VHH binders against Type II restriction enzyme MthTI (mthTIR). Designs and how they scored, part 3

Target 1, 281 residues: Type II restriction enzyme MthTI (mthTIR), of Methanothermobacter thermautotrophicus (Methanobacterium thermoformicicum) (p29565)
Amino acid sequence: MSNLLQAIMNIKSIQERNLGSYKGVQDSKNRMNQMGVTLEVFLKDAFCNTFDIENKDLVYSEYFSYLGNQNNPPDMILKGGDAVEVKKITGIKTSIQLNSSYPKSKLFVSDSRITEACKNCEDWEVKDIIYAIGTIPNRVLKLMFFVYGDCYAASPSIYQRIVEEVKGGLHSTGLEFSETNELGRINRVDPLGITDLRVRGMWIIKHPIKVFKNIIPPESIKNNNFNLIALMKAEKYKQFPKKDRKRIEAEDNIEVTDVKIKDPDNPAKLLDSVLVRYDEI

## First folded at step 18 (VHH; from g4 with E33W G56S T100I Y103D)

Design k6
Fold by OpenDDE, look of step 18:
Structure k6 (fold): chain B 281 residues (1-281), chain A 119 residues (1-119)
Amino acid sequence: as target 1 above (281 residues)
Amino acid sequence: EVQLVESGGGVVQPGGSLRLSCAASGFTFKSYWMSWVRQAPGKGPEWVSRISGKGSYTLYADSVKGRFTISRDNSKNTLYLQMNSLRPEDTALYYCARWIYEDKTFDSSSQGTLVTVSS
């Protein structure tokens, strides 16, 4: 079974940061999304330690219970482990687009946005979710930020309330709405009845580097080197296998520090958390 | 119980040097960022320097950059601050603290060590 600590160690071990020439990635028809796809593959390889291995699909099948698509969260689920949502950005100043899905503190099997394949990929009800955010300017991975959803996102109820309010507003218009998982859908809006309107929300969340500036001094981030940062609750960190914790803590160039972060549901409350940092020299 | 005991303060002339020490106990020292904070008479506390758990990262306030050096010995659970080229404006009570969140020093109950720079 793989986990984030293993992935971090594997990423550290490989020196390749140029995703533009990353091996094993097929050329996508959509060049704009190429780096995102490459990042996903890179991360799969990180979790599986398959950076230089042929026939990766077999190994993937051993480590992942689910590999998703771009339209439905999550991007991947580790067998018996965490869900991972991958996000590619070009700069740290850029906010992260979450499309029609609001930020998730955890992944629930009851989530209407996940596929049936995901729901049935293993026996699960709730999973921790990692947002894996890669900053890739000029096809080079400069910053890999792993943040668990429960450190990053508020409870679903907070976002869902907003969704319901917006929906309510739409329905108050008197327009004929069809049943949808989106904010709204109006079919046959034109005289010919050939046009439908889908109302979709686009959720945007700040980059974690900005959100957690209080525990990650901006001046400590060197722009010229690859940086890896992982943030999780202290309790989550303690749940990792002892061997993995010992391994990562023994690395001289990896910092594992206890920090406090604001509770996403209540900023007046602080959460004990663990920050992992690796900076390449 | 978390204990932080500062030492090494004293009276020095401008341009002089001092080395402060902070002995830590009651927590896993290497797992925390540590910081030096100072409070001058009539002023609020200000952070001076920070250092990561393993010492890979060091930060300094602009006022002390190039003059002060923070270091740590995790085997001894000790934090250090080498202060060179001291100025009268460096006169303050110096505290060591765990840096856990923002600029707030978690362990502000330490006694501190007094540094006086005067001619």
Scores: ipSAE 0.526, ipTM 0.801, lowest interface PAE 1.1, mean pLDDT 91
Fold by ESMFold2, look of step 18:
Structure k6 (fold): chain B 281 residues (1-281), chain A 119 residues (1-119)
Amino acid sequence: as target 1 above (281 residues)
Amino acid sequence: EVQLVESGGGVVQPGGSLRLSCAASGFTFKSYWMSWVRQAPGKGPEWVSRISGKGSYTLYADSVKGRFTISRDNSKNTLYLQMNSLRPEDTALYYCARWIYEDKTFDSSSQGTLVTVSS
């Protein structure tokens, strides 16, 4: 079974192999850019160590219990492991669009946005979710940020309260409404009654580089060719296999750091967390 | 029990040099970014420098860039600050701290080491 620590090591390994070829010695771009693959494919290969394997689909079926579609979260689920949601953006100042779904601290089998295939891919009720956020200016992956949802998003009840307040406000207008899973649908808003208004959430969250700038100094990433950063609770880190933790902690150019972050539910409270960095200068 | 013990302070003339040490125990030293922080008489704490867990990244306040060098020896659980070209405004009580979430926060147990720059 695969996990985030294995993916990090596999990304590091492919970066190192590219430096060993004569044609690749001067190419400071990461593997994704060189292969012309999508971020989703790059991440699948990272979890499965299949960057150069012919029969990837066979290996993918061994490691993933679910591979998603464009319209429904998550993008993938590791067998017996975490869910992964992939986000691609052009810069660190760009807010991340989550569209019709608020950010998730965890993935619940009861979430209305996931498919039946996802619900039935394993016997599960709740999973940790990784937001895998690739910052790709001009088709070059410069920053790969893995952040667990419970480090980044508040508990569902906080967002649900806001949704209910917005729905309540729409209903108080006295306009004709339909039942909906959206924030609202207002029918027949024109005199002929031929126009409906859909009200959908456009949920936006700040890039984790901006959220966690107090533990990721700007100078430490400013001029690097590629940065990989992973953030998780200390409790989550300890749940990874000991051999995977020992392997990553032994790497000279990977920094594994104990930090504290503000609790997304209550910023006066601090959470013990682990920050993992691999930087290519 | 987390313990940080600073040493190496003293009285030095302007332009002089000092090397501060911080001995760490009670935690996995290499897993923490470490900072030097100073507190001048009658002033609040001021961040001076920071170093990553393996030492690959160093950061400095503008007031000390080019004069101070932070380093660490993970085999000895020791953090260092080499201070050159000292100025009277560098006079302060110097602390080491684990960097966890903010530059100006302090760990418990640190007493600091006094640096006085005067003729």
Scores: ipSAE 0.000, ipTM 0.331, lowest interface PAE 13.2, mean pLDDT 82

## First folded at step 19 (VHH; from k6 with E102G K104T T105L F106D D107Q)

Design m7
Fold by ESMFold2, look of step 20:
Structure m7 (fold): chain B 281 residues (1-281), chain A 119 residues (1-119)
Amino acid sequence: as target 1 above (281 residues)
Amino acid sequence: EVQLVESGGGVVQPGGSLRLSCAASGFTFKSYWMSWVRQAPGKGPEWVSRISGKGSYTLYADSVKGRFTISRDNSKNTLYLQMNSLRPEDTALYYCARWIYGDTLDQSSSQGTLVTVSS
């Protein structure tokens, strides 16, 4: 059964093999860049350790209970484990587009955007979700940031309060409304009655490198060939198998440190968290 | 057709208790997270509490934490809200709703039950 700690170790391993292969070269050396694969494929291979094997789909079926599409979250679910949502962005100044849904601290089986296949892939009610954010300026993966939703997004109730307030405000206008799964649909807004207005949420969130500047100084990642960063609550880290934790903690070139982050629900409170870094200089 | 029928409202003095029920039909109840929402006179809707399909997760608005308890019985397709230590500001029409992804509470068939807290 795979997990984020195993994926980190697999990424480190393939990066080290590639560096040995390119002896003396100062170019980008991560596996994704060399093979011309998508970020999603790179991540599937990271969880399954299938970078160099022939029959990937058979191995994927052994490790994932669900593999998604570009239209529905999540992109993948590990058997008995976490959901993963993949985001590709050009740079750290770019806000991450979340489309019609607010950011998720957890993945809920009741989510209207998940497919029936996803709902039925396991017996589950709520899952931890990893935002796997690849920063790829100029077609080169420079930063792979894994952040759990409960470190990054507020609880659903906070966003739902805003949604209900917005819907209430729209209804109070006296305009003609119809039932919708969107924030609102206002019918017949023009004199001929041939124009409807659809109101949808277009949620965006700051890049985690900007959110967590106080524990990840920009100087510590600038000019590195590749950076891998993972952030999770301390309680989540402790839930990984002891063998996986010991394996990653034994690596001299991986930093596993205890940090404190602001609670997304209340910035006056701090959460005990674990920061994992692999920096390829 | 989805039907949600609330009951258990009434008039109670400050500090009193009430237990609200919501009978659900027309959908697979255990598959949906459920919410209680209230609307005070002249105010917009206010989310009160939410419970997961299996009941493993419960969430509360800050204004009711420690006083209200949400629960469900999936064998009876019924959602509950135990309200203790009631205050005048809890006076509202209370209704239950399905929570559905897309930031929408499904309230289309709910009529609500009135709770009045007064001396």
Scores: ipSAE 0.000, ipTM 0.195, lowest interface PAE 17.6, mean pLDDT 81
Fold by OpenDDE, look of step 20:
Structure m7 (fold): chain B 281 residues (1-281), chain A 119 residues (1-119)
Amino acid sequence: as target 1 above (281 residues)
Amino acid sequence: EVQLVESGGGVVQPGGSLRLSCAASGFTFKSYWMSWVRQAPGKGPEWVSRISGKGSYTLYADSVKGRFTISRDNSKNTLYLQMNSLRPEDTALYYCARWIYGDTLDQSSSQGTLVTVSS
């Protein structure tokens, strides 16, 4: 069974950071999304240690219980383990678009956006979710940031309240609405009655490098080097296999430090957390 | 219980050198950023230097950059501060602290060590 610590070690072991020439990814006609796809494949290989393996699909089937599509979260689920949401960004100053989904502290099987295949991929009710955020300027991976949702996102109720308020506002207009999983669907908006309006939310969240600037000095991020950062609750770290913890802690070039971060639900409360950093020289 | 015990302070002339030590106990030393903080008479506490768990990262206040060197020996649970080219304005009580979050430091029950730079 794979986990984030293993993935980190595997990423460290390879030297390739140019995703533009990443092996095994076919050039798609849609170049705009190519780097996102490549990042996803890269991360699959990280979790499976299949960077140098030709028959990857067989290995993927052994390590993942679910592999998603571009339209439905998550992007992947490790067997018996965490869900992973992959995000590609070109610069650290840019915010992350989460499309119609608000940020998730956890992944719930009851989530309306997940597919039936995801719900039934294994026996689960709730999973931890990793946001895997790759910063890829000019096709080169410069920063890989792993952050668990419960360090990054507030409880669903916080966001859901906002959704409900917005929906309420829309419905107060007196327009004709249909049932939808989106913020709203307005029917027959024109005199001919041939046009409908879908109201979709776009959630935008700050890059974790900005969110956690207090525990990650900006000056420590070197633009010319590859940086890997992972952030999780202390309790989560302790749940990883001892062998994996020992392995990562023994690496001279990897820092594993105890830190406190603000509780996403209550900034007055601090959470015991673990910060993992790898910086290539 | 977390304990931090500073030593190595004393009286030195301008241009002189001192090496401070901090003995740590009661926590996993290598898992924490450590910091030196100083407080001069009549002034508030001032951040001096920080070092990561394995020592891969070191940070310095502008006032001490190029003169002070922070280091650690995790096998001995000890933090060090080599102070060179000392100036009268470096006169202060120096404290060792764990870096917890942002500017929040845990000094525990440390008493500090006094550094006096005078002619």
Scores: ipSAE 0.403, ipTM 0.747, lowest interface PAE 1.6, mean pLDDT 91

## First folded at step 21 (VHH; from n4 with T104K)

Design z6
Fold by OpenDDE, look of step 21:
Structure z6 (fold): chain B 281 residues (1-281), chain A 119 residues (1-119)
Amino acid sequence: as target 1 above (281 residues)
Amino acid sequence: EVQLVESGGGVVQPGGSLRLSCAASGFTFKSYWMSWVRQAPGKGPEWVSRISGKGSYTYYADSVKGRFTISRDNSKNTLYLQMNSLRPEDTALYYCARWIYGDKLDQSSSQGTLVTVSS
C-alpha cells in the first residue's frame, strides 16, 4: 500500500523535473492540458515508484482502486488510502480552479459528482483527500505542494450554504428552471425558446503557498530549485506507517516539523499539523 | 511539560562574544522550529533568530544578521546562539522559544538569560 510519504520519497529519489519530456505521455493535440495530464502520470508514478518501469498499468492496478477521468473527481484513489486531486498551475501567484466543485475537506462516497465506478471501487464512505498542486512553469515542475483537504478547505456546509444562497437568488428571478445538480438551468432564455442556460459555479482557491505563508517563509522558496511541500494534520501524520515516518524523518534534506495552522472552519483556532519540506539544492 | 532553560548570558564589553544555550525538554525537539527572542529594558520582545528542525533553514533579524549564528544539536536537545561583535543595543534578556505560528512563540517556562553589553 502506498501513501503520501512514500510518494514524497520516490519523488526525491528521482531528479526528473522536466515534464515536457516525461516518458509515457503521448503528445496530446491539446497542448494546454498536456502538462496536467503529465503531472497526473508523474504522480501516479510517484505513488507507485514506477518512474523507470515499463508496463505501468499492472502496477497501477495494484496501488490504485480508482483512476478518474477529466470530468469527475477525484483523479485517483489509493487502495485503502487517500484520494488525490491533481491541479496544475503555472505560477504561485495563480489561483487554483476547482471546476464546478467547491474545495473538499474530505471525499465522501455520497458526493454526487463522483462516478459510480468511484463509489464502488472499494468499500469506503469517507476518504481523506490530497490536493496535489504542481507549479509547472515552462514545462518544468518547480513546486509540488501536497495539502490535505481538511487543512485547506472548510467544512462542506460552509460552501453549501453559498450554493444555496446563489440558487435562491437565481430562482427569485422568475425565470424558468429545470432541476439540476448545478447552480441552475434556465430554460428557453431566447424568444425562439431554443436556448438554455446552465449556471455552473467555478470555484477558485488561493495557492496553498500563499494560504500558509505564516508557516512557510517566502524566502525559503527558491525559484531555481525544486521544492516539495506537504501539509497534513498531526493526527494524519501519525496514522502513516511507522516505517514510512522513520524513513522520511531520517532524511537529512527533508524537514518534518510540527506546526500550527488555522482551522479552516474557525481561524481563531489553531490545528496541530505537520509540515514536510524537501528542497533540492 | 515543555521546559526551556537558557544559559550563557553575562556581561561583556562592546565587540565581545557570548554563546547562549537553551536546554529543551518535554517535547520532540527536532520536530520544532526554534527561536531566540530578546527583550530589552523598556522595549517589547524582538525576534532575533529562527532555525528549522534539522537546521536546514536559518533566519535572522536584520539587527543581528552577520553577527549572530543560530544552531542546534538535536542529539542534546540544545539550541545555541553564537553572538559576536556585541553591541550595547544587544543588551537584553534572551529567551528560547518554540516557533508555533507566525509571530507566536511558545516560551513555556523559559526564564531567559541576561546579556549585558557595556563598557
Scores: ipSAE 0.663, ipTM 0.848, lowest interface PAE 0.8, mean pLDDT 92
Fold by ESMFold2, look of step 22:
Structure z6 (fold): chain B 281 residues (1-281), chain A 119 residues (1-119)
Amino acid sequence: as target 1 above (281 residues)
Amino acid sequence: EVQLVESGGGVVQPGGSLRLSCAASGFTFKSYWMSWVRQAPGKGPEWVSRISGKGSYTYYADSVKGRFTISRDNSKNTLYLQMNSLRPEDTALYYCARWIYGDKLDQSSSQGTLVTVSS
């Protein structure tokens, strides 16, 4: 069974060999089914240690209980393990687009946006979710940031309250409304009654480099060839197998460090957390 | 109890060298990045240098880069700052600090060590 610690060590291994194809993880210009595919393949190979394997599908089926599509979260689920959502972005100052879905602290089987295949991939109710954010300027992966949802997103009720308030405001206009999974759908807005207005949320979230600047000094990101950063609550780190924790703590040039982060639900509260770094100068 | 005890300060002429030490106790030293911070009389604190838990990564403020070297010995729970080519503007009280959430001073755990650079 694979996990984030194993993936990090596998990424370090391939980066040290400096294989050009993985240094060239690319930005795809086609927005249909290609935008995250190359980074997604890189990440699948990281979890499975299949960078050098020609027929990967057999190994993928051993390690993943679910492999998704571009339109539905998550992008993958490890057997008996975490869900992973992959985001590709060109720079650290650019906000991350989440489309019509507010960010998730955890993934629930009851979530309306996941597929039936995802709901049925194993017997589960709730999973930790990793936002795997690759920063790829000019077809070179410069920063791989793994952040758990419960470090980054607030509880669902906070976002749901805002959605309810916005929907309430739209309904106060007196226009014709219909049921929708969107924020609103207002029908027949023109005199002929042939025009409908769809109101959709376009949720965005700050890049984790900006959110966690107090534990990620800016000097530690500038001028490096490659940065890998992983952030999780201390209690999550302790849940990984002891063998994997011992291995990663012993790895040359991997730094496993105790830090604190603000609670996404209450910024006055600090949470004990673990920061994992691998920087290639 | 977390303790950080600085030593090695003194009076030196411009161009001289000093080596500061910070003895740590009461916590797992290797689990934390460590920083040196300085405070000149009448001024606010200024970050000087930072080192990762294993020592894999070191960082310096522009004002000291090339002149100062941070290091650590995890077997002795000790942080070091080698200061070369000292200048009068380096005169300050120097503190070590754990990096947990920004450069928070462990004010109850250290007094600092005074470095005076004067002709």
Scores: ipSAE 0.488, ipTM 0.790, lowest interface PAE 2.7, mean pLDDT 84

